# VHH binders against F-box protein SKIP19 (SKIP19), part 6

Target 1, 302 residues: F-box protein SKIP19 (SKIP19), of Arabidopsis thaliana (Mouse-ear cress) (q9m0u9)
Amino acid sequence: MASSSSPPAAMEVGESTNWTELPPELTSAILHRLGAIEILENAQKVCRSWRRVCKDPSMWRKIDMHNLGDLDDMDYNLEIMCRHAVDRSQGGLVDIGIWYFGTVDLLNYIAHRSSNLRSLRLIRCSQITDDGFVEAVVKLPLEELELSYCSFSVESLRVVGQCCLNMKTLKLNKHPQKENDDDALAIAETMPKLRHLQLCGNGLSDTGLNAILDNCSNLEHLDLRRCFNVNLVGDLQKRCFESVKVVRHPNDSIHDIDIGSSEDEDPYDFSDIDLMSGDDDFEGYYDFSGASDFSDYDQFDF

## First folded at step 5 (VHH; framework vhh_nb_b201)

Design r6 (from q8 with S30D T31I)
Fold by ESMFold2-Fast, scan of step 5:
Parts: C-alpha cells; structure tokens; sequence
Structure r6 (fold): chain B 302 residues (1-302), chain A 119 residues (1-119)
C-alpha cells in the first residue's frame, strides 16, 4: 500500500493521550457525545480505529449540527457536512438539529433519505421558504418539531399539523411578540395529540391559551415564558393546574452562560442549555405547587 | 444504497491506452473525493490517483505523467485515462469515494475492473 507523503496536521495543541488504544465500544460511547461537526472535522482524523467507529451508521441516528457561529464566519460548508452525515446514517436517522444553515435543498435531501425521521429541529434557519419547508416536512413521520427564531407562516404551521398526525412535541420559540392568537389557534385546530408545547415569546392571549387547553387534552408540559399577553390568574390559572403537569409561567426567568460573545439582538438567545444539546425536556422545571406560593424573588437555574 | 461500478478494463498491448469509468449512485457524488486504487496478484492494494470535490488532483509517482483522473458531476462519474501502459500496470483497478480526501482510508469501494497489459 502506498503511504501518504503528507499526513494531516494536528488540529489540537497541547493534547496527548492514548485514546487510540481504547476498545471500539468505549470509543463509540465517547464519540456519541460529540456533535456532527466535531466528528467529521476532528474525531475521525485521530486514527483508523476512531475513523471506523465514526463511519458506523449507529453513530448517525441523531445528527446535531449545532454551531453558535454565523454562516459568514464559517471556514467549512455546513450543508455539505450535513449531507455527508445523513449519507452515513444509511436511512437510520431519527433526530436532526440544524442551526443557521438550513436550506430547502437540504431538507429535501434529508426527507428523501430519512423515512424514519421522528424529530426535526430548525433554529434560525431564515433561508428556508414556507413552500419548501412544507413540501419536505409533510413526507416525514414527525413526532417532534422545533422551529425557533424562524420566520415560517401560520399557514405552513397549519398544513404541517394537518399532515403530521402524530405530533407530540412542538417548540415554536420567538422573540417576544405583540398580541396575536394565530399560532395558538392553528395549533389547537391541527395538533390534538400534543403532550409537550413550548411557545416562548408567543403573542397568544388568554383566548388562544384556552383554545389550546380545549383541544390538546393530552398536554403534559406547557412553556409560556415571555408570553406577556397571557394572564395566568383566576379560572385560567386553575384550569392549567388541573390539566397540565408542568407549566413554565410568562414571567419566569432563565439564566444561561453561553450568550456572552454572540452579537445577537436578543440577549436570551440560547439561554436554555438543553436546547443547544438537543436533549431539551421539561422534566426538571418548576415545581408547580411551590411556584404558586412565591412571595419573595428568588433566582433558579432551569 | 451506495454503489460504485467500474468499467472499461480489458486486455491491451504495452504502449496502449485504456479509459476506466466509475458510475456512482446512492450518495451526493459532487461533495465526495473520488479515487482509484489497484491490486496486482500477490500484492497489497496501492494508491493510483485522487480528485477532490473541488477538482484538485494527486497521483502516485509510478503513474504521474501517464494517467489522468477527471470527474463529471452531472453524470456522477469519475474517469481514469491511462496512457503509455506498461506490463507493471496489470492489476484489478478499484474506484473509491471518501469524505476528507484521505486516499488511504476511503469510505466506499467498487468491486474492481481487470486491466491486463501484454508485453
């Protein structure tokens, strides 16, 4: 076999370890904690045993393309990397998260090759058209959908709800909006199987919230942080307590350390660390009974 | 679903030429580096040539100046033009596809096509 005359340069400085001698099962366990970018650019170049693990389709059942950077500042083509990660999944992809770089062509590539996709997360993907989004998503057996800081229309949301009949988790996060019940009414009309709903920054009123509670009878988790047009008092508050296991209230504050260097307009972008990891869940949130009895201001990380 | 299929091999006289083709399917061809390897009887597989997704080429010293690798992204095909063939070029020629342009550890391989150069 011809040997390479120009081996790849080390991408890391000051790190020396005998990781190349680990059994494949331990290497796999470590690599499952890395994002797709780290695997494709760094981990697979460590040695042949790591490269073999990084090619295994079992490594690509979940693809996390999280990057806090801007498209303009990137040294690599994230869309091409994502397409390669999808290819490596060999049809086994069940969960994918895309930050910033999502395109209609990429969504169609994913939809064509990932018939078992259950969870799609699109964060700050302003390049995707409503028509392109709908065309790709209606082909997928989605149970979880996140559309955070995107500009999709109410009409596209309604179509997705009508076609993705098993939707159980919806995260539709926005910068705080003026009063508008359109999203809430579309959700109430088309997504009756919802168990988890996150609407941070949504403009819904008490009317929209009542519609959701009327129609989404299986709702277990409801996140209304920064939904300032909802007044959780009296009968509506009682209804939420009786119907929903976990509620995050409009004025609840969250603290996160990973916003510091971003030039983002909203300083609360990426304030939920679980959202960035793709493992966000409502399990650790406010104890509902305790929250209702707060008489003093106290800060908690959630 | 990834498939690489070589064609164009055969018997040729020393000094002759052959053009190998490799038809690819089941992946996004234009984002992959493509390469050719060969294996002679009783020897290990050796590198011949590679072409990156951007069109940059690299050749083994033994074939430099005689072989030319090229690609047609519209046809999902990579080619190896072999000129001034020598008996020492006799081997099974394999097509390979890779992310990362590392010619020794390609991701996908074809079944190969036999090239025999008579003296």
Amino acid sequence: as target 1 above (302 residues)
Amino acid sequence: QVQLQESGGGLVQAGGSLRLSCAASGFDFDIYAMGWYRQAPGKEREFVATISSGGSTYYADSVKGRFTISRDNAKNTVYLQMNSLKPEDTAVYYCAADWGSEYEDYDYWGQGTQVTVSS
Scores: ipSAE 0.006, ipTM 0.389, lowest interface PAE 9.7, mean pLDDT 76

Design r66 (from q8 with E104W)
Fold by ESMFold2-Fast, scan of step 5:
Structure r66 (fold): chain B 302 residues (1-302), chain A 119 residues (1-119)
Amino acid sequence: as target 1 above (302 residues)
Amino acid sequence: QVQLQESGGGLVQAGGSLRLSCAASGFDFSTYAMGWYRQAPGKEREFVATISSGGSTYYADSVKGRFTISRDNAKNTVYLQMNSLKPEDTAVYYCAADWGSEYWDYDYWGQGTQVTVSS
């Protein structure tokens, strides 16, 4: 005979909360708040019902591949994971952000399968070439582009601006640069529909800033933090205040900017930037072709 | 459509060897992790070996030093070389394809191939 008294009321209340028995619509609403890594590594492993929700293309219209750049310490290959997430979107992808592991092959994979992509964010993707970047993105209907701590040329930026005529948001963040107006002039020439522009660390001078203000007449947000070659005083400061709804000044706090892991510290001196540029030549020599994942699937030892 | 087809199973005496093959189609094979699992009569399915897209391998303790997993991306095929076979290795061997590492998380499974090791 089976024998046990009924559980205490407190345990009965706790036992009534079974998240694996939620309707798919409620599960979907919860899971839409998670990043791609969280969905693929954690959420889809909860039960078969959650796994079915996690395979629904509507979950993959926005893909967030945020990570801390500890690629060699991960148990999984982020490029493979990203490709899988793109496949699950079934052509419905509109927004994707990639930190650290972006490659030309991955970008082409995304572009070929995501003709409706409106927002692309590439953060610390040092392996993507100018030619590969341009080839992948020129046919995409981009309205939002972020290139943060990447090494893309002014020529590639100009071509993207000429081809992506509906660009409304550009985030082009760099370690503080020496005075150079090339990026600012390319933006002014090719992206007149901009509403939001973030240029943290850019080398633009007052000349470049005036060109942007002359040509980007719909600009609502301008972020110039760490743009130390801009003298935002007097008439120029007044112009910005009167023309742009929100302006972040060169010396304003950067606490809200995601600058990556502690291993990727920004140089504060422009002479350090020159030295870092030299180091990039050596980094190219140690390029590991593709996303080499030596992760051991050791978590599940039998 | 994704398909995985195992082959190379059969009857072998203890101490012998077999090489299993798994032919894959319908997906970008080179980007997927591939694995081998087995299920003996009356037992739960258990992990045997996995190989990442980059060629990194991991083995169950029961087969380490005896089995070797490998892949040929040009042929869309994963292999399991089984040496020093024991009666306890008798099972249906299944090929699995996955982007991840969790053993129950594999997206695609083959139909299995029978391996029988006589004492």
Scores: ipSAE 0.000, ipTM 0.204, lowest interface PAE 13.3, mean pLDDT 76

Design r67 (from q4 with E104L)
Fold by ESMFold2-Fast, scan of step 5:
Structure r67 (fold): chain B 302 residues (1-302), chain A 119 residues (1-119)
Amino acid sequence: as target 1 above (302 residues)
Amino acid sequence: QVQLQESGGGLVQAGGSLRLSCAASGFTFDDYAMGWYRQAPGKEREFVATISSGGSTYYADSVKGRFTISRDNAKNTVYLQMNSLKPEDTAVYYCAADWGSEYLDYDYWGQGTQVTVSS
């Protein structure tokens, strides 16, 4: 067999466990906890037995391409890796998440080879055009869609809702926006089968929220964290709790939101909010100063 | 769905030539290394030739100078041109595709095509 590779200098890390002698059941369980990059760059190189497990299509029903956005500093091409992971799924792919490197060509590659894809997650994918996104997504039997910190238009969201009639979960997360009901009204109009809706940072008002509640009668989970234009008090608060099983409020903790970023910017500067949180008379109204040092919504773009 | 389909096998006289083709579908062909292996009755599978995504080729000593591997990325096809065939070249020939192999374990395999060389 042809091989030109020489082993590198010896590097020893003391471990007491012999990983190469684990039972297949334990190996599979460990590998299911790893992301796609970790499997393709590290796990499959341990030994031939691990490599065989890593090639099993059952390992690739869900592909998680989480990364920190340091694309220029990586030794590997994430788009090529993602295409390889999709190939290994052999048409069995049901869930895929892509951070930063998503392109129209990659999305079309996935759409053409994954006819049973039920969940698509795009986080911080600035290279995907509205037209390219719509063209790929309308071909897919999606029940879950996440668009987090992306720049897709209201019109593309409306078309997706009109074509993906079985949408049950939508996660549309943004940095806090000034008041705008366009997304909420598009959702209310086109996605009546929603059970789970996450709109962190959305600019919707009480009007937009009422439209969602009017039209999404099966809604079980509603996440409004950082939706600072919703005044969730009185009758509207009662309506939410009577209609929806689980509601997360605009000022609830965001500790569980994974924004998966090497970003040095966060538009939320919570130092003033932390000082105000101890006030007896707070009553759910608060200002945020943001990374831009603004005190009202007129100072940020969406 | 990934598929590799070999064709071009058959019966040929010693000293003759044969060209095998392997049509690939279901993956990004340009990014994969492509290879040919063969297996004669009662013997282990043996390496024949490989071509990288960049076009670099490597051959088993037993076929050097007689066989040529090539690829047509526009057609998603890899070829094996076999010249000066010998009876000992008789085997089932398999097409294989590999992405980033460290152990030379191919990710995808075809079903094989029979080559028989008579004296």
Scores: ipSAE 0.000, ipTM 0.309, lowest interface PAE 11.1, mean pLDDT 77

Design r68 (from q8 with S101T E102Y)
Fold by ESMFold2-Fast, scan of step 5:
Structure r68 (fold): chain B 302 residues (1-302), chain A 119 residues (1-119)
Amino acid sequence: as target 1 above (302 residues)
Amino acid sequence: QVQLQESGGGLVQAGGSLRLSCAASGFDFSTYAMGWYRQAPGKEREFVATISSGGSTYYADSVKGRFTISRDNAKNTVYLQMNSLKPEDTAVYYCAADWGTYYEDYDYWGQGTQVTVSS
């Protein structure tokens, strides 16, 4: 029945990679490329060695909660998942990004457990109040802040700038606005240490831009894409060229900006398939009696 | 700071009952699965019972029908009601907390409470 398989068997064995048998250091390098949702729902279920790596606090220094905003149709409670990721960081959290589901309670949970947080990104978080945002953020040693497609007031921005004295990166992205210099003037007044400023869609005029250039003397990167009220020609264009290392102009392409649901991005198919395939070898055999009683889905659907 | 603190252990006669409690703090208790494990002298730590965030329970065959696990989310406490105790139940009992994972690799563990069942 079976022919000699010595050459084909040797070739297949030599070319195949067993993901569950990788050294821990290589597994760690792969897992550092994944987002928090993928680690908590898929990667930790592959095998015991992957689960051990996924529990290491060093894996949770940066938490990326990117999602497409389909919250009502998700199998996961993203706020509960985010809280667990913060717990796993054991106070080592330095960078966190939250899309859509951010709340005042979650922000306070993060602030109270992450005294060394350096970078906070809030994208399309419409539920966070100005007061709740300010109270949480002024307690943090932030050097990088992103508030993209959120509804925070100019007053909130000014207070944050006054309290977060080491702010080096600000990303304040909006859908294209009518002319208004309020954000630009608040930034100029309160954030003189800025090195990177992204203001896509902002309504600032030439007046607001000049105020930023006057006061943010260390500015190295300036992103003005979709800022259609800036007339970046003549003397102002020359000023930007001489003062700022990299300038992105109002009409430049925005394809590299991560703006959540406007991008049709899926988790990396390879990582999803490979992470799930090893689950049967983990302590959770397919036929294990009562395993369904501890379903992650049941735990997240509160 | 995550803490799990067991209480209610002690010396009991065969056929007697004990109720163990585990008070939890420093995490979102209601979202975690809670479990009980035990370790007898000279043996490896073994599973006893768990309860999911939603209240689903699962028991080791050796304790099924005698032990009942329950939780009180308002008090951040998990309980283990132990009935019809046998000398073979003598062990240090550990409380454990886990989110979305299974078996012995729980995220957090208590310090343990001694249960001794006399003949």
Scores: ipSAE 0.000, ipTM 0.231, lowest interface PAE 14.2, mean pLDDT 76

Design r69 (from q4 with S52T)
Fold by ESMFold2-Fast, scan of step 5:
Structure r69 (fold): chain B 302 residues (1-302), chain A 119 residues (1-119)
Amino acid sequence: as target 1 above (302 residues)
Amino acid sequence: QVQLQESGGGLVQAGGSLRLSCAASGFTFDDYAMGWYRQAPGKEREFVATITSGGSTYYADSVKGRFTISRDNAKNTVYLQMNSLKPEDTAVYYCAADWGSEYEDYDYWGQGTQVTVSS
């Protein structure tokens, strides 16, 4: 065994640690715990040694673009920062999470440069269209997908499941929905290899849940928090406990779900600037002769 | 997959001119500072010129007034116009890209293009 002649007290009262003089291995271990914004805005500006570590592609295999949605108050462009982080990964990107600012152009940028992407997380990305999402994602070897507080259609979810045959983790979180089994049935139909499913706020009924349990036979974790249309009692509760290792119930605490900083916007009674029925008055319909030749207008002479 | 491809190098007589081009791909070109460096045999690589994402230009004292750096964001290309060339300008010229503000170490480098100035 190695013996030391140095007393422990001498090591404790040594010169104070200068963070700029840390070994690269220790700097790397610290920086791997930070989000992308923290690395690009703060850590890389500490000194040249830290900047070198922050530019290493191994730091960018996982990109976390978590933010609070205060985009208008930021001094920097998150989409530009995200593209730069993707560039630094040099094709090695495996996991990326994007909060609020995601766009179709950004998804295409990521998809074209990250052929080994296994995990994609989109939270509150209202700008991404169904078509743009599908076009980018169907080319990726995804095993994990998170769509939280986004407005993607059931049709796009079904296509993704049909194309990403190795999907093992799906997180599809919503504000509490009225009863609707469409998402549950699409999942049951297209994602039989699922091991982890989080459906917080989903409108599925007992019918949808049974379909998932019938078709996703490898399911190990099932999160049904805020799924208030599921009556998880009796035979169905017993089925879940016997077939799934971990089940979170509709009324369980949501403390670990990041619901973001954005609240429901106030109802804008006067957000309508130009009503569609008022277009004739506001945008100048001056010639009525052109519309009078439509056969549908003449057929019932109303 | 970042690539920087230099072109326009060659043999030129003292007092002559050359224009180097660097075609960039695989990154968001508009957000990067672009620079030119050179290395003569037996010497360390030295700074020549840089142009920031915002269009500000900076030059080494040895080339100021003779060389002009410019960029065409629509073509993802950076240029170095070299006028009044001297034999001492003989070197391999490297294109480089860096994200953010003024830093000494660039993120990406091209393979280089040879410039030879005869007396």
Scores: ipSAE 0.012, ipTM 0.401, lowest interface PAE 9.1, mean pLDDT 78

Design r7 (from q8 with D28E)
Fold by ESMFold2-Fast, scan of step 5:
Structure r7 (fold): chain B 302 residues (1-302), chain A 119 residues (1-119)
Amino acid sequence: as target 1 above (302 residues)
Amino acid sequence: QVQLQESGGGLVQAGGSLRLSCAASGFEFSTYAMGWYRQAPGKEREFVATISSGGSTYYADSVKGRFTISRDNAKNTVYLQMNSLKPEDTAVYYCAADWGSEYEDYDYWGQGTQVTVSS
């Protein structure tokens, strides 16, 4: 049988297994378990059949942009990479999670191209403004929203609740806060269809909790870990037990990656390191890698 | 949504010049490799030229020295300057875009623009 030009045999190393002989549906099932960065940087470069699977829009219905939040150069690369993943979804995107690098422009890019988006997760995204966030979210038919270690206002949360009438899951996690019921009261007022609520570190009091229980009658899961202003004893404890299927108490263990802990600092100063190169000049494709490995260059806070 | 729109094709006499443009929208243009392909009547699609996101260029032997590919990231446009045109250059010219690679499996394609070179 005749086929097109034969590529250089040097690519054989990556194809030493039967990967090229796997059915596309089986390859898809394997690749569907990988994060977006791993698919774009590694999996699509294995062989032509894998690359075709990795370009299929069905692979991009859920986009997970989990990362460690390192360099500005890496953050820039991740936003562009995320835009490409959204492009590959061809309007089929239903779930997206973004760690650290989220911007207003990125949210607008997603909102304009993803009319079926039902789940948005923003973790440690400090660059997104309240106005930009609200403008983007108002356009989305969200049923699930996570805002973890972000700085969005109570006013933004209230508008989200007023516009996203089918909200079933809210995860609003913060470092432990002083007593304040504003978030709890906004939730109680605007999100009556909630089934899952996670409020780790929230400053709500017993008053705020009672308001949530009064108004969110369909609540099945309530996570109050690190909500130290809730005195979950007596009648209030009994109420939670009788009305909610799963309750995580303020002092319960959080060993699923302690998101409330401060990160370790690098004790070394690399700003003045002059690595004299005896290396030859390189000519080639520097875009072959996604540059996610450069996180250790500029993360020094004292 | 993603669109690639070619323009600048037409009828030209042998030895003449044409400049093709491809206006891109709906994606982050500056990070994509851009290419030109052509298809003559009754023949398969043939590679013409490519330009990487970093500006590196590669040409088919049949057009090398006569054609120049370039890009303007501020205008989201890729160009193909065609000089010393020959009747054998007659074809529909297609613009293509690919993420992160200069491989044959391009992500997006335009509708094409006709170039006819008379003898």
Scores: ipSAE 0.000, ipTM 0.337, lowest interface PAE 10.9, mean pLDDT 77

Design r70 (from q8 with S53R)
Fold by ESMFold2-Fast, scan of step 5:
Structure r70 (fold): chain B 302 residues (1-302), chain A 119 residues (1-119)
Amino acid sequence: as target 1 above (302 residues)
Amino acid sequence: QVQLQESGGGLVQAGGSLRLSCAASGFDFSTYAMGWYRQAPGKEREFVATISRGGSTYYADSVKGRFTISRDNAKNTVYLQMNSLKPEDTAVYYCAADWGSEYEDYDYWGQGTQVTVSS
């Protein structure tokens, strides 16, 4: 009947130092550590056996679209690439992270095809509208939400909290803000089941922090780095220490935060993607990331 | 659920023409490269033609000038127009789809349609 172009897999593979001859299960274990761009641009081009593993739906339960926010042409290709990764998941997607290129259309594509999505991360996705975001997110059984360096309103955050009743992790990171308790009060009002809250750069005051501590009684991790309007001393400091297992303080180091081109961070912090690439020349292989062409057909075949 | 369904095969005399169609469903057709392959009894599956998402085409030397691949994104269909058919073109023809690859290891395959060219 229907046959794939994939060559018949040999049951036996020679034990060797040749990476292309590794058993499929070992190859799968290695590839599970790569991001989606690295898999689609590099790993699947190594050989036929790696390509077969890269197409297995079990590889796509978590999609990581980390990138540096390069040109519009790359943004377009990244959306197409992300849609393909979602298709490969065959409805099994549980975790997705999108940097820079997120759109309302892409969120709807994901929401329609990923009924078991538990974690959504949007970093620097300033093009997504409040209405489009809310419409997509309220359909999903989310337990983790990250909105870092995005422009969503307090109203949209409140609605999401009211609809996503199982939210356990919220990461709402911003560049340092003027004093404003709106986000903190919305969180306190709508997300009482939170266990992990990251509010780096938030403008909350002691009032907002006390509201969170009053209402989020299951809170285990609280990250207040760069929240310079919180005066975490005396009674409030004692309350945090007694109520929360792990607290990151306003002046603690931010080197572990994956936030892109921050004014306080070297952009090189995102160079880990480059460390995953196996090729120095990528121009001839861009058919995997957008407009296809045949100029390099048969190149590195096998 | 991805599905590729070929049609248009049949019996034709040498020098004749056939048009194969492949209807696709279950994925965003416009973002995939589409291809045609064929397999005669006792032989390896061989490449025939491919068309990129942007419309660029590439053909095997054995069919170049005689066959034309095209696509209609509104109908989610890829076509293979076969002219000046030869007995050596007799094979089962398979439709294939790949997101961004024009290599032989396509993501999805149809069930095939038989083409028989008599002398």
Scores: ipSAE 0.011, ipTM 0.362, lowest interface PAE 9.5, mean pLDDT 77

Design r71 (from q4 with S53T)
Fold by ESMFold2-Fast, scan of step 5:
Structure r71 (fold): chain B 302 residues (1-302), chain A 119 residues (1-119)
Amino acid sequence: as target 1 above (302 residues)
Amino acid sequence: QVQLQESGGGLVQAGGSLRLSCAASGFTFDDYAMGWYRQAPGKEREFVATISTGGSTYYADSVKGRFTISRDNAKNTVYLQMNSLKPEDTAVYYCAADWGSEYEDYDYWGQGTQVTVSS
């Protein structure tokens, strides 16, 4: 049997293609499309030439640890696997995405070994504390940050913005929230160099959006999908149209957003918990020192 | 030439301990993950433990809590400390250079060292 499919699709046709005779550049081009798990578990086992390419540090400048997050033992295996991928990068890591299994220890491991890291993506990482997140990421020269379906505090976001002065891309995606401008105001205050901002599900109002537009004058892409507290009409809509090249509206389709598996266990299905920074509902340490009607306690909250 | 040379194997009574060493030469040791595999007579080779270039470790469920893998980059050596040995641990133990494989597709393999645990 012969295959007329592209090289990646031809792998599924079986042994008709002599993979050992492919130039290293072509092999690298194919493998750069795979996630780290697929490279370490499958691709490196194909043949000696593929294994050699899979160990080259240039393959590990970008690490994508995309996974479905449905098994506890898989989370453990994935952290060790991620550490190995970071080791293979030999200090050359510039982009890393971690789904579900991210820990404070892992972030510190990355930060100490990846002084040129420019892009960090954390999706559905419930184990990372606010303090641990801040300590790790303020050491990094980040230009891109994604915090999707994580429950990091507004104060953590504010500190990161104050320390990562060259932030150009921020993706802060949540399940649809009640009206709250805290994130928007922190962004406006600390991230004036932003070019790309994705705030899907954010609770910002027109006030928060105007603050972002006032302070992020270089903004080229603004994604407000699922931001139902924004009334994007009239003068505000005109402002967005005139100042931002690409705007995604609150009711636009979200099918292009990678939210992981919708079948995954998600502690953030209850969005009201997130209002209290309940992103660590199992053993988080929270210092509550605020004037509130019923919750002005200076104590640790589970 | 690439060489992985295991040592420290032998005969030990159940409940005893052994420390295996693997001396590596002919490649840049610090750039390779190191692992231990074992093969009992008439069985397939099975994973035992691995250690990454940065020192992260991973163990087979059958040896967790009993075996400890470590490395000394200055000596180009990887170690396997085996405690609370059982007759089921009897096998030829192989040192391997590479990571993340449950198959026998590592770049380099040693010749093996025999471990026999008497009941």
Scores: ipSAE 0.005, ipTM 0.237, lowest interface PAE 10.4, mean pLDDT 76

Design r72 (from q8 with S52Y)
Fold by ESMFold2-Fast, scan of step 5:
Structure r72 (fold): chain B 302 residues (1-302), chain A 119 residues (1-119)
Amino acid sequence: as target 1 above (302 residues)
Amino acid sequence: QVQLQESGGGLVQAGGSLRLSCAASGFDFSTYAMGWYRQAPGKEREFVATIYSGGSTYYADSVKGRFTISRDNAKNTVYLQMNSLKPEDTAVYYCAADWGSEYEDYDYWGQGTQVTVSS
C-alpha cells in the first residue's frame, strides 16, 4: 500500500475534534513525545493550531528520525525531511538521532547549522565514511554519542575521543563480535570523563574491561549485554559492583537494544498519549510517581 | 529566493473552462505539497484543492468533480484544471506550497491570479 493519503490521519479515523481545541502549551507537551517523521507526516496536518506548534523552533531542539529502513515506501525522502527539521530548529538543535539514511552530506549539513549539538545518534548508517564522520563530529561540543550497528573504525573513535573532551555517554552497539579489545582500549585512552557506557555485542575481554574501569573513574552505568568474551565473575564482577552504580551483564535481556530491526514500535497513538513525559511505563506497569527517577526507563530489562 | 507565480486566469462565461498554472522556484518542489486557495471580494480566503508530494489529491466539496489538481515535478509546476465554471467561482486564485497540509498557513504563497465567471 502507498503511504500517501489525502486527508489528515485524525480526520480519516473519524476521531473527536477535542484534541484540535487544546491550548498551545498542552499541544506542545504532547507533540514533544512524537518523532520527527510522525510530526511532519501526521501531527502538523491535524489543524492550524497543531501546525503552528509544529513549526515552533522549540519543538526541534531534539530530532528523532527513528524508522525501520523502509525508505523506498516513504512519501518524503528522509534526508530531505531531516534537513527541513534541522532548518526548523534555527540553530537550537541539541539532540539528533538518525536511523539508516545518514550520509556524509547530511552530517555536514547538521554540523554547520547546529553549533550547540550535544547528542548525536547514528544507527545502521552504513553510508557515512570514517573521514566524513570525523570531519563533522570534531567540530561539535558532543557529550553523548551513539554509533550502533555502524562500521566506523577504531581510529575514528580514538580521534573523536581526543577532540570531544566532554564526552559523558557513549553507546557503541554491535552484533556479537569475536574477541577484540581495540574499541575498549581506545575508549579507556581517550574518554576519561565517561559516566554512561553501552557496549552491547562488543568483543572486549577482561583486559579491555579492566582498562575501562582503570581510566573511566566516573563511570556510573555500564552495559555489557552480549559481550560474550567478558567473564564477569569473581574479582572482575566484584570490581564492577563496587565501582559502577548500574551494570548490565552479558546474558541479560536485550529487549531495548535492537530497536527498529525486530520490533515495530509506535507508542504515539493520539488517543493514548499521556500528558506527563517519562512518567508512565507503557507495559501497563507504573513504577514512576511524581518526581521519581526517570532514568529507570528500561523496565523491560528486569 | 522562493517564488510562486500564477498564470492562466481571465474572464470566462458560465459553463466554460480555465487551466491555472503555478511556476515554482527556490525550493525542493517535489517534496512539497502544493495547493490552490481562492478569495472573493469581502470574503475570507478558502481552500480549493491540494496535491501531496506522493500525488494524492484532496478537494473542497464545492469544486469536487469539476476541478482537477495536478503537478509536473520536472517543470516545478502545479496546475488547476477548472471545468463547468460557475459565477460563484469568481475569485483571486492563489498558489501555495507546504510540507503536506491543506490548511491556510502554507509556507509560501503566490501573488494570485483573477478568475471572473460571467454570463
Scores: ipSAE 0.000, ipTM 0.216, lowest interface PAE 11.0, mean pLDDT 76

